# VHH binders against Glucokinase (glk), part 24

Target 1, 317 residues: Glucokinase (glk), of Thermotoga maritima (q9x1i0)
Amino acid sequence: MPKLKLIGVDLGGTTFSVGLVSEDGKILKKVTRDTLVENGKEDVIRRIAETILEVSDGEEAPYVGIGSPGSIDRENGIVRFSPNFPDWHNVPLTDELAKRTGKKVFLENDANAFVLGEKWFGAGRGHDHIVALTLGTGIGGGVVTHGYLLTGRDGIGAELGHVVVEPNGPMCNCGTRGCLEAVASATAIRRFLREGYKKYHSSLVYKLAGSPEKADAKHLFDAARQGDRFALMIRDRVVDALARAVAGYIHIFNPEIVIIGGGISRAGEILFGPLREKVVDYIMPSFVGTYEVVASPLVEDAGILGAASIIKERIGG
Key: E = the ipSAE of ESMFold2; O = the ipSAE of OpenDDE; V2 = 0.75 times the mean of E and O plus 0.25 times the DockQ between their complexes.

## First folded at step 10 (VHH; framework vhh_ozoralizumab_d1)

Design m31 (from m25 with T53W K59E E103Y Y112V; at its last look DockQ between E and O 0.14; V2 from the best seeds 0.00; counts 0 for: pae E 11.5 > 2, grease 28.1 > 24.2, placed apart)
Fold by OpenDDE, look of step 10:
Structure m31 (fold): chain B 317 residues (1-317), chain A 123 residues (1-123)
Amino acid sequence: as target 1 above (317 residues)
Amino acid sequence: EVQLVESGGGLVQPGGSLRLSCAASGFTFSWYDMYWVRQAPGKGLEWVSEISWDSGYTEYPDSVKGRFTISRDNAKNTLYLQMNSLRPEDTAVYYCARESYDYSSGEYTFDVRGQGTLVTVSS
């Protein structure tokens, strides 16, 4: 008997990806298409369903996991609200897709999907206590404790990017000053680089970028690796912010492993080295040695595998 | 919006002391060399103190050296100027200022400064 295959849908505002995934986490097929949000929710849902059927054609894949941005009702399969989908209000996404595909569909927030992906297919394998962060345009997070996904009362828990790490820091999009997202995201880094140009115009960051407008996290960390002072300052700020947040998570969740993914995590040891060291400064001695801080190994596959992992989580693995 | 707001000025007798504060907002305060400058009536802008962003290095002109002390609290985004042994010639509007590079002139200058706070030293 052929082994059960999983379907993962990574839903984004710009593109969505559908993958056929083996039970052990290998992506067998992948299709990416433009989301075309402007065409309306019905069109988007139709296209997702068609893609699911396309990817699963001739395959035994009765389950679909979908990771979606925004506020999700995971029990009822409803997208309550998503900034990237402005016309989506209380959309019964799982029911709609199920009707169209004949498959059983599960829905999770994309950050929760991320941590589930790590739990089942990534660095979190074998662990029951996991904290995961994705560092991209924004910062998302998920928590597994005692083998259970932390969802909170309303299924919107573990907003790890919106803890305050700088009380007098920059304004976050959520309306609070000094959130982790406002200091340690790719967006934040771009903002810092733009801000600093008038003072630090001679920084290697800008030479590498060619202009202050093009300067981003990649240029920052490249310059930092070469010892550029301004770049290192920004790196240190980002590291400090992350360290404070991670320390808080350690104190709260007592995780075995803290997994960091997303574009920023690609910086490697220029980020993670100092981060590991700095976290120790902010945690109680009793927590020293109780955790690991690692980069996500899933990289570009994190979305599909995260979505697929929703199935494993819901049906018992 | 980038903003600096000075406070703490007032009337003081010769030999007296004042402490000025400058609240910074809208930018990463800890990344910038900060200055106090002053303008006396009928005179130009005069630099009176500097504190670096990286080492905390401070510098003063001879006119205020030994009497004035600049300091900063990055956690509070605040710049301070402790003024001791004040003299009538210290009478001026005091501004906190952020250093920047002016591409048009090719020189470092101040792109942001506050509204100022008046210090009057008089018997």
Scores: ipSAE 0.321, ipTM 0.705, lowest interface PAE 1.7, mean pLDDT 94
Fold by ESMFold2, look of step 10:
Parts: sequence; C-alpha cells; structure tokens
Structure m31 (fold): chain B 317 residues (1-317), chain A 123 residues (1-123)
Amino acid sequence: as target 1 above (317 residues)
Amino acid sequence: EVQLVESGGGLVQPGGSLRLSCAASGFTFSWYDMYWVRQAPGKGLEWVSEISWDSGYTEYPDSVKGRFTISRDNAKNTLYLQMNSLRPEDTAVYYCARESYDYSSGEYTFDVRGQGTLVTVSS
C-alpha cells in the first residue's frame, strides 16, 4: 500500500521552498521560488499554493506543514506579524492555503519547526528532551520536553537566541544588549569582521574574502583552521557566548541532546570541539555526562524537513 | 554599569619601575580587547598599549616598546601595565580602556571610565 507523503513549506522573507517528503524524511521533490513580499500577501499565498500543487501532483499528500518566521497563532493557523513580512498582520495563512489546495494545513514558527524536524527526522530522533539552535542570520531555538514542543503561555516561548550572554554587550535587533544572537550569529560575525579590519587587516580572513565587506563566517572558520590568530580570537568569543547559553539551557531543561544547526554549524569541529569543552566550564557537576552537543544532520534540508515534521507532530500526537 | 578602576601610580625617580592595575566590572572582561592610554599635563590622550582579549596579541608605540609590558588575568578581571626604565616624559595620568566601536564615526574608540592613576617621574 502506498505510504503517506508529507508536504513541507519553508517560508522565508527572500525565498520559500516546498518539498514532497516521504514518511521517513526523504525529500522526493523540491521547488524553491522568490517570496516577492513586495507584491502583497495575496500574491505570496497564491504562489505558495501553486507550488504545493505542483510538488504534490499525482501524489497522495493530504497534509501540509508550513514553518514561518515571526509570531504565529498555531491553533488558528494565523501569522500575527513578522519582520520578514511588514504588511502581514493576522494573516489566516492555513485557511487561505487550504482553500486553494484542498489540503489540511498546519502552521508553526520556523525555529520550533526546526526542533520538530530534529525530533522526527534528525539527531533528536528517539529523544524526549531536546534543545535545538539554528545559527544563521539570527539565532532561533526550540525545545522539546517530555516529548512535546515547549510553546509557553502565549505560544512564544523558547526564544533561546535572546538570552543575555554579555551584559551591556552589542546591541541586538530585539532592542536589548548582549543577546546570544548579537554575539554568535552570522550577522554578528560579519559585524566583528568589518569592525576589526582597521586593526587586523593582515589577517588571513580578509585575504580569503577579498575585502572586509565580503568577509563572513566561512572565511573566519577557514582562516581559524589555518591558525590565523584574529580568526581564532573571534571564534573563541563566539564559542564562549554559545557555551554560556547552552549551559543555561542544560540547567533549565536537562536535555538529552543539544542540536546546533544553521549555516555556522557547517564549521564542524573547529567550532564544536571547543564548544563542548567550554560548556563544561559553565555547568554544575551533576550535569556532566548527561547531554550531548551535536551538529544537526539535516543541513540544507532542515527547513523543509522541519515543516514536514509539523504534520507528524500534529496528527501523530 | 561598566566600571574600570585604575591603581598603582605614584612618584618614581627616572629609571625606576611601577606596576599599574585596572579592576574591571559590569561586563564580560574576557570578551574585550583592552588598552592603556595616558594624558600628560597639557597634552591630549596618547595610546600606550593594547592586549587582545585572550592575551594572544600585544602592541606598543615606539615610545614605550621594550620598557612597558601589558598583561591581563581574565579570572580576576584585571588588566596590568608593568612600566620599567621610566622617564620624565612618562609622567601622566594613566587610564585603562575597553575597546569599543563607534558606528556613527566608523572608528574604534577607547572606552575610558575611571579617574585614572597618576604616575610622576621626577628626580
């Protein structure tokens, strides 16, 4: 008998992707399109719906999971607001997509979708207590406790990227100072590299990048692997910030596993080795040996797999 | 509140030595490059030394290179300046400073918070 297929929609401010996913988490078909937020929300919704129908043509895929940035009302399928979609206010996204596709649509915040993707398809499989972070332009996070997504009273809990790791530190887009996001994100790294150019212009980072304006996390970690002192200094600052935050999550959630994804996590052991060591400096002795810190195995597919996993969470729970 | 408290200054004869300390609080000391700067009577602020947050990089202007040594103890949140072979020209109020970036000017600035410590080199 044919196995149920899942449709995952990874909605972003610049692009969206729709994937047809097997029940076991294999991406069978994937289409990516420009979001074109400037054309209005009706156009965006229409193109998402068209892409859903394209991807699922000829398939038994009655369910859609959609991960969206911003504040969402998951019960009613509404995007309340998002910085990525300035004109979106209380958009009934799941109803609009259901009408156009004939499918049942589920909505979750993109960071929460990420931890669900890890729970169902990634390194969190088989675990009931998971903390996950995505290290990208910003830092998103999600928590599974006792097998269930932690959402908080108003559905906005687990903003893990906004714990303060550096009091009076760099300004964060959220309006406060010293958030993990302001120190350890790809955006933060680019800022440190641009700011450091006058003092550290001979660093290998800038030679690899070709200019301070092009320097990013990839150039940082490539230079750090070659022993570049400036690159190692910034890497150590990022590691210390992550370690402080992760230690806090370990103390609060007692997780079996801490999963770190997003573009920065592709750095590999130049990041994760020191991170694992540094976390031990910040945890109570009773927590030593109770957790693992790992890179997400989902990589480029994390968005689609996270979105598809919403289906498994909502109909499987 | 970010605080930097300098100490260890005093009167020293030419050729003498002095060690300055800077106690830091209100921020994560180990995440910042640190500086010593000084202001001689009637003159502007002069950079004297810098040290990276992990002590892996230090630098000095020619006027003090070989005579001054900057160091830090991140466990104690303390910055030090060992000053040897002191000269009358070294007479100044010495300040420690945290590195900061001024987005409006596009330049690094010295974040000076303390009252400084006076060093007088005189026979």
Scores: ipSAE 0.000, ipTM 0.305, lowest interface PAE 11.5, mean pLDDT 90
ESMFold2 (binder alone), look of step 10: mean pLDDT 83; pTM 0.819

## First folded at step 11 (VHH; framework vhh_ozoralizumab_d1)

Design m32 (from m30 with D33Y; at its last look DockQ between E and O 0.01; V2 from the best seeds 0.00; counts 0 for: pae E 18.1 > 2, placed apart)
Fold by OpenDDE, look of step 11:
Structure m32 (fold): chain B 317 residues (1-317), chain A 123 residues (1-123)
Amino acid sequence: as target 1 above (317 residues)
Amino acid sequence: EVQLVESGGGLVQPGGSLRLSCAASGFTFRWYYMYWVRQAPGKGLEWVSEISTDSGYTKYPDSVKGRFTISRDNAKNTLYLQMNSLRPEDTAVYYCAREDYDESSGEYTFDYRGQGTLVTVSS
């Protein structure tokens, strides 16, 4: 008998991806489509359902995990609100998909899905105490403690991107100044690069990008690798912010492993080397040696595997 | 604790050569801009070489360009300065320094430096 396959849905505002995943975490099939939020929730849900059926055609895959941005009611499978889906209010996503596909559907916030993906298929394997950060447009986080996903009272816990690391820092979208997201996200980096052009127009960052408007984290870290001082300055600011946050998480959660994913994590050791060193400056001596800071190995597969991992979490592995 | 220990200084004739070394400890050497700076009698600190320990990028002022070469061995946490075609005006105490950024001034400083090594160029 063929082994049970898992279906993971990575739902985004621009695109969504549906994958068929083996029990051991191999993506067997993957389909990505435009979300087309402007077509309305019914159309989006219909297309997701159709894609699920397409990916799972001829396969034993009775379960679907879906990772969604925004405020999620994970118990009832409801998307309460998401900036990416401004017209979605209390959408019973799991029920709607279940009706259309005949499958059992589970819903999690995308950051929680990420940490679960790490737990079951990524760097978190074998660990019961995990802190995970996804560094992209924004910063999301998830925490596993004692093998349990930290959700909080209302299921909205572990907003790790919204800890203050610079009290007089940039304004975050949440309304608070100096959040980690406002300093260490891809969006923040782009902002720094745009603002820095006046003073550092000769920087290699802009040469690589072609223009200040096109300058992004990739160009930043590429320039940093080549020794560009401006790039390294920005890198150091990002590293310091991350180090402060990670140190806080270490103090609070006492994790075995801190996993960092997302686009920013692709920078590699130009980011993680200094980060590991700087974290030590901010932690109590008793925590030294108790943790690892690593990049997520899942990379582009993190979304689908995270979503699929929701199934593992809900049905017991 | 950050420590920098310079060595290799001495007396040399004009036109001669010296190689300075700096042993670094207490930090990951690979992730920093490192400098050689010098202080001549009655003068302030002057940077004479810059290197990114990560990329190997180097920079020199016009005063030493073509004569001095900064290099590093990341495995040994060691910084080097090869000085050729030495001149009497190169006489100074030479320091190995790690770059430090002062957010208040927006400038880089050389606060992390060793005790220095004396280089004397004289006939």
Scores: ipSAE 0.018, ipTM 0.456, lowest interface PAE 4.8, mean pLDDT 92
Fold by ESMFold2, look of step 11:
Structure m32 (fold): chain B 317 residues (1-317), chain A 123 residues (1-123)
Amino acid sequence: as target 1 above (317 residues)
Amino acid sequence: EVQLVESGGGLVQPGGSLRLSCAASGFTFRWYYMYWVRQAPGKGLEWVSEISTDSGYTKYPDSVKGRFTISRDNAKNTLYLQMNSLRPEDTAVYYCAREDYDESSGEYTFDYRGQGTLVTVSS
């Protein structure tokens, strides 16, 4: 029996990906292209539309979901602004793509799309109360409460990466100090490793990386697994920051599950073991046993699946 | 390609002030400790200031402490040195430097690549 196919667009500043997705979350076709933001927004929109048509050729797929970084007007399908697209101001993205593709297009913020992907296709299935974080260059997050995405009054709620975990800590790109993103992101880890080289140049992290400029989260966790003292010190700082934030989310949202994705989550138990232990240190006793903290099962495909899940949320929810 | 372009030098009377600037490109400026170093005629390089990635830590040798102030603007990829109460012994070519790792020696070195900017303090 023929089934409805979904189109998910994972829009990024460097690349975008378009996937054809079955109703049960299987990626049937995927195409990735350079975004080429420097060529102008009309060129980017045209190339996204061409890729949508390429991916859906020969298929009945009338709907498109798009996850985009930045501030979104989801009702009207507008990207208000994004640091990834400096010349984009109030771009009517869904209308422009609908015109070029003949399809109905839905837009959501990429962090919100991530939690929707977990709700419909990932570890959030069967749960009405979900907190999800993606740990990458920055830290995005989303919340599902009572089965529905939490968006806030102006559609910009659940900025989970910007809770303050280190008072007077490192400067965050958002303009404040000590945000979770400024301590626990891939960018933050790279910064700590470069700052630490002066004192800790003998650390295994730098041997594995070949230089302090190349040292990143992968080298950190590889060195930590081998007992490297400096790597463990940085891992502990990251774990403490995450635990403080997660404890706050547990107190505020009373979630059934906290899902952590993104490249850093691939560290596995060197990260998640200590994280689960440290969270207990920061929660009220009444919350013990009320939640789980897990790695996202949606690896490289999380962006496409998140984007496709927008369709399920808007049409079937 | 890493580029560091110094400016703001010139001729100044003893007791005067100058502000040096360094425009950085070709690397992610906010990830690096930055330095000012100077070279007086016939002398080797002398470190004169250090600033951390977020400006939370600065350091100066006794020879300039209290007279020189390092700062940075990570949004503009620019490093500054405010030089007050200048003395004839401050006469030198001033370079901005990025922190660099020398794998051969296993230690940090100063990565300076610009032409420098000449500061002359003379009556």
Scores: ipSAE 0.000, ipTM 0.120, lowest interface PAE 18.1, mean pLDDT 88
ESMFold2 (binder alone), look of step 11: mean pLDDT 81; pTM 0.804

Design m33 (from m30 with D33F; at its last look DockQ between E and O 0.00; V2 from the best seeds 0.00; counts 0 for: pae E 23.9 > 2, placed apart)
Fold by ESMFold2, look of step 11:
Structure m33 (fold): chain B 317 residues (1-317), chain A 123 residues (1-123)
Amino acid sequence: as target 1 above (317 residues)
Amino acid sequence: EVQLVESGGGLVQPGGSLRLSCAASGFTFRWYFMYWVRQAPGKGLEWVSEISTDSGYTKYPDSVKGRFTISRDNAKNTLYLQMNSLRPEDTAVYYCAREDYDESSGEYTFDYRGQGTLVTVSS
């Protein structure tokens, strides 16, 4: 019997990607387009639908999974609103795409899609209790408990990036202070590097970047690996924030595995070694040895694979 | 800091009606259960009504049920008690109270702070 292909749509504010994915998680074809949100909702939907049909041409792929930023109504396939799409209000995205493609379409929030991608294709395989965090421009998160995605009463649960880890800490875009996102995101790291330049201008970070304006997380971790004291100071702040948050998730969800993805997770052991050690300092003794903390294996494919995994979650597999 | 100011009391004949008001300030009124309590001459405090944060739950003792109605206006930080079919035994000083937690007893308790408003029911 022929194996069905999966279609994953990773919808973002700047670009969207559509992938044709095998049942075991191999990306067979991928097309990326500019989202062009300024052209209006109808244009975005049309271009997504056209790209779905292009990617699946000649294939047995009756299902589409979509990961979208923002607040979604997963039962009805509606994007309620998203900061990335300011003019989108209660958009019936799955119905509109189904009409244009003839396919059955499923919708999930992009952070929840990430944990589903880990469950079905990544480090979460074989686990019923998963916490996943993606460290990028912001911090997204998702939780699988008892084998099921945790969504909360209104479908907005598991905002893991907004737990407070530094009282009176940096302002977060959400309007509060000291959220994990405000300390441990790529955006937060860039801000710390810009603010630190006056005092720490001789740091290797700025030499690697060429200027304080270009300094980012890659330069931070490269410098930290070489023993740069300023880079290690910022790395330690990031590790402490992550450890406090992860300890909280461990206490609340009792997970088998904590999976950390996004661009920052490619730092490797300069981040993960200290993180694993520091988490132990913040957990009750009964939790020692009950979890793992790992980097996501899915990296740049995580968006498409997460979106495709929505299909497996909704129809089983 | 926290202030609760009661008004609307007075002298009324049996069978009459009064409406009490409580102006609240110094705390976030909409986050608290609110109460009316009363103290009759020579007696201890007696609760007479309870209302949840969103008015979805109200409770009354049998002595006033069907005659008293508690309400609140969260936009105006005001608590109300409509008292109908008043009886001489309703004579008391009436206080509004905020729900509080008493660490010593481990119970929720009445946090009242005003002078109260005197209701006198007599011919």
Scores: ipSAE 0.000, ipTM 0.088, lowest interface PAE 23.9, mean pLDDT 89
Fold by OpenDDE, look of step 11:
Structure m33 (fold): chain B 317 residues (1-317), chain A 123 residues (1-123)
Amino acid sequence: as target 1 above (317 residues)
Amino acid sequence: EVQLVESGGGLVQPGGSLRLSCAASGFTFRWYFMYWVRQAPGKGLEWVSEISTDSGYTKYPDSVKGRFTISRDNAKNTLYLQMNSLRPEDTAVYYCAREDYDESSGEYTFDYRGQGTLVTVSS
């Protein structure tokens, strides 16, 4: 008998991806489509359902995990609110998809899905105490402690991107100044590069990018690797912010492993090298040697595998 | 505690050479810009060499370009300055410094520096 396969849905504002995943975490099939939020929730849900059925055609895959941005009611499968879906208010996403597909559907916040993906398929394997950060357009986080996903009272806990690391720093989208997301996200980096052009127009960052408008984190870190002063300055700001946050998480959660994913994590050792060193400056001596800081190995597959991992978490592995 | 200890200074004749060393402790300088700065009698601090300790990128002012060479050993956490073709105007106390950014002024400062080593160029 063929082993049960898992369906993972990575739902985003621009695109959504649906994958068929083996029990051991191999992506067998993957489809990505435009979300087209402007077409309305009914159309989006219909297309997601159709894609689920397409990916799972001829396969034994009775369960669907879906990772969604925003405020999620994970128990009832409701998207309460999401900035990416401004017209979605208390949408019973799991029920709607279940009706259309005949499958059992589970819903998690995308950051929680990410840490679960790491737990079951990524760097978190074999660990019961995990802190995970995804560094992309924004910063999301998830925490596993004693093998349990930290959800908080209302299921919206572990917003690790919204800890203040720079008092009186940049304004975050959440309305607070100096959040980690406002300093260390891809969006923040782009902002720094745009603002810095007036003073550092000769920087290698802009030469690599071709224009200040096109300058992004990739160009930043490439320039930093070559010793560009401006690039290294921005890198150091990002690293300092991350180090302060990670140190806080170490103090609070005492994790075995801190896993960092997302687009920014692709920078490699130009980011992680100084990060590992800087974290030590901000932690108590008793925590030295108690943790690892690593890049997520899941890379582009993190979304689908995270979503699929929701199934494992909910049905017991 | 960040510490920088310079050594290698002394008296040398014009046209001579010296090699300065800087032992850094309390931090790993692999990820920083490191500098040699000097202060001549009655003058302010002057930047004379820059290195990215990670990439090996170096920069020099025109006053010392072609004569001075900055280098590093990351394994030893040590900075070096090879000074050739020394001139009387090179006479100064030389400091090893780590880059420090002052957000209030928007400028890099050399506040993290050692006690310095005296270089005297005289006939």
Scores: ipSAE 0.027, ipTM 0.524, lowest interface PAE 3.2, mean pLDDT 92
ESMFold2 (binder alone), look of step 11: mean pLDDT 82; pTM 0.804

Design m34 (from m30 with W31Y D33W; at its last look DockQ between E and O 0.03; V2 from the best seeds 0.00; counts 0 for: pae E 13.8 > 2, placed apart)
Fold by OpenDDE, look of step 11:
Structure m34 (fold): chain B 317 residues (1-317), chain A 123 residues (1-123)
Amino acid sequence: as target 1 above (317 residues)
Amino acid sequence: EVQLVESGGGLVQPGGSLRLSCAASGFTFRYYWMYWVRQAPGKGLEWVSEISTDSGYTKYPDSVKGRFTISRDNAKNTLYLQMNSLRPEDTAVYYCAREDYDESSGEYTFDYRGQGTLVTVSS
């Protein structure tokens, strides 16, 4: 008998991806399509359902996990609100997909899905105490403690991107100044680079990018690797912000492992080397040696595997 | 006022060497892209070297690569061009130029340049 396969849906505002995943975390099939939010929720849901059926055709895959951005009612499978889907209000996504596919569907926030992906298929394997951060357009976080996903009273806990790391720092989209997201996200980095052009015209960052408008995190870290002073300055600001946040998480959650994913994490040791060193400056001595800080190994597969991992979490592995 | 003053040009034989200097004033020399550009008789303006005054990053076209070396002294606000193995085709007026970004075109221009210094390579 063929082993049970898992279906993971990584839902984004621009594109969504559906994958067929083996029990051990191998992606067997993957389809990515434009979300086309402007076509309305019914069209989007229909297309997701069709894609699920397409990917699972001829396969024993009775369960679907879906990771979604925004505020999620994980118990009832409802997308309450998401900036990526401005017209979605209290959409019963799991019920709608279940009706169309005949499958059991589970819903989680994308950041929670990420940490679950790490727990079941990534760097978090074998650990019961995990802190995970995804560094992209924004910063999301997830926490596993004692083997349990931290959700909070209302299922909206572990907003790790919205801890204040610079009290007089830049304005975050949440309305507070100095959040981690406002300093260490890809969006923040782009902003720093645009602002920095006025003073640092000759930085290698801009040469690599071609223009200040095109400058992004990739160019930043590439320039930093080559010893560009402006790039290193921005890198150091990002590292300091992350180190402060991570130190806080270490103090609060006492994790075995801190996993960092997303586009920014692809920078490698130019980011993680200094980060590991700097975290030690901000933690109590009793925490030294109790944790690891690592990059997510899932990389581009993090979305689908995270979504698929929701199934593992809900049905017991 | 931005000012750039070139010096060091002259007559040299093929295979010879020259060192050009450019004194900059009226702006913070650091954190700019600086260039040497040249104009030969009857030809358009051609860039021959690029440098970041901050990082020291340099770039050359194939026509002068391995023969020309651009450098800077931030403390003196001075740009240099060491020219070795000169050829008759290197004959031109050489200008020191600061980058200028044109927002309308989205391109960098050489609008800020000096009066130039003549380099003649002839037997």
Scores: ipSAE 0.367, ipTM 0.755, lowest interface PAE 1.1, mean pLDDT 94
Fold by ESMFold2, look of step 11:
Structure m34 (fold): chain B 317 residues (1-317), chain A 123 residues (1-123)
Amino acid sequence: as target 1 above (317 residues)
Amino acid sequence: EVQLVESGGGLVQPGGSLRLSCAASGFTFRYYWMYWVRQAPGKGLEWVSEISTDSGYTKYPDSVKGRFTISRDNAKNTLYLQMNSLRPEDTAVYYCAREDYDESSGEYTFDYRGQGTLVTVSS
């Protein structure tokens, strides 16, 4: 085959990014635009298509991968619903983009795209059994098993953020209690810090943040590194929740590697050290030494690389 | 009901060693910082060690530093104190304590509830 470049589209509610990516995962060109959801879905689709054509001008790039938040019909290239696009209802995104670009377009959910990006370009390279989590406003996850993305019967499998880790714990937006997302997400951390201010107002977290309204995961982990007791208490709760979930994934999927990305993963060893130790407390002894738990290396490029990797998954690479 | 049950005390010669245990129940042990405190006859409570929930932070006063080691086993809900090179001034009833935050003072405090375990260091 001729030398091919990959086009990855990271679609978000506020911005979208389009990247031209080499077969080895090098971002050759990247353009970011405001999504402007308020202008209507036709305008959003048109502007994505224009940006695709812009970044691929003069390049052999016949394929586009697009990662989208929300519920996806991957077979038909349809975005069923997304919290980021409230007026989008069964939008035939891949057909509309194909019409405007002349390219073959593939669609995947953003969390699944993340694990594919890790498989093809990140810490999952060379592994056939991967679990990946992205710890952000919510917690998304994806699973590769036997070398391929696990999608489930209806394409909605691997909702890893909604395993229950804290029975009778905080209410989750999904309608139940104690989901990993409700305890270990950036949103959960901000809530714990705001709720804790009345009792723990002397904590370094609040000095670093300047107010309880501004306190977030960065302030938490900075304070924890300095020995702040309240910060360590919250960190330990987050670690315990993650360890319980990861142990479950280890038992169910027998992965070679568990990859954790998203903003919280930037905490580094104040998070990952205790996490690796705590996971051992929750797994069967036969699993000790069969896996690694690592931070995602993809960082700010994870969205584009994940989207581009959809192409590799669908046509091979 | 929160319970803390200390054990492992006894009579020991100066220079000897003892290992204290504290069995915890009635609360989620792994979520709390834990302490050992002691009370010699006729004296007030003295803090002798603290440990974070994951054992990543420990602290000791100069009087016991280098001789005492606090540890915990969160799977068994048990706190430990290894006491080496014991001295007569270590004679006291030893209590384990759960950390509590006193909102009115803005400080962390000791919540101890057990009978303690007596350590006697004498020739």
Scores: ipSAE 0.000, ipTM 0.200, lowest interface PAE 13.8, mean pLDDT 89
ESMFold2 (binder alone), look of step 11: mean pLDDT 82; pTM 0.814

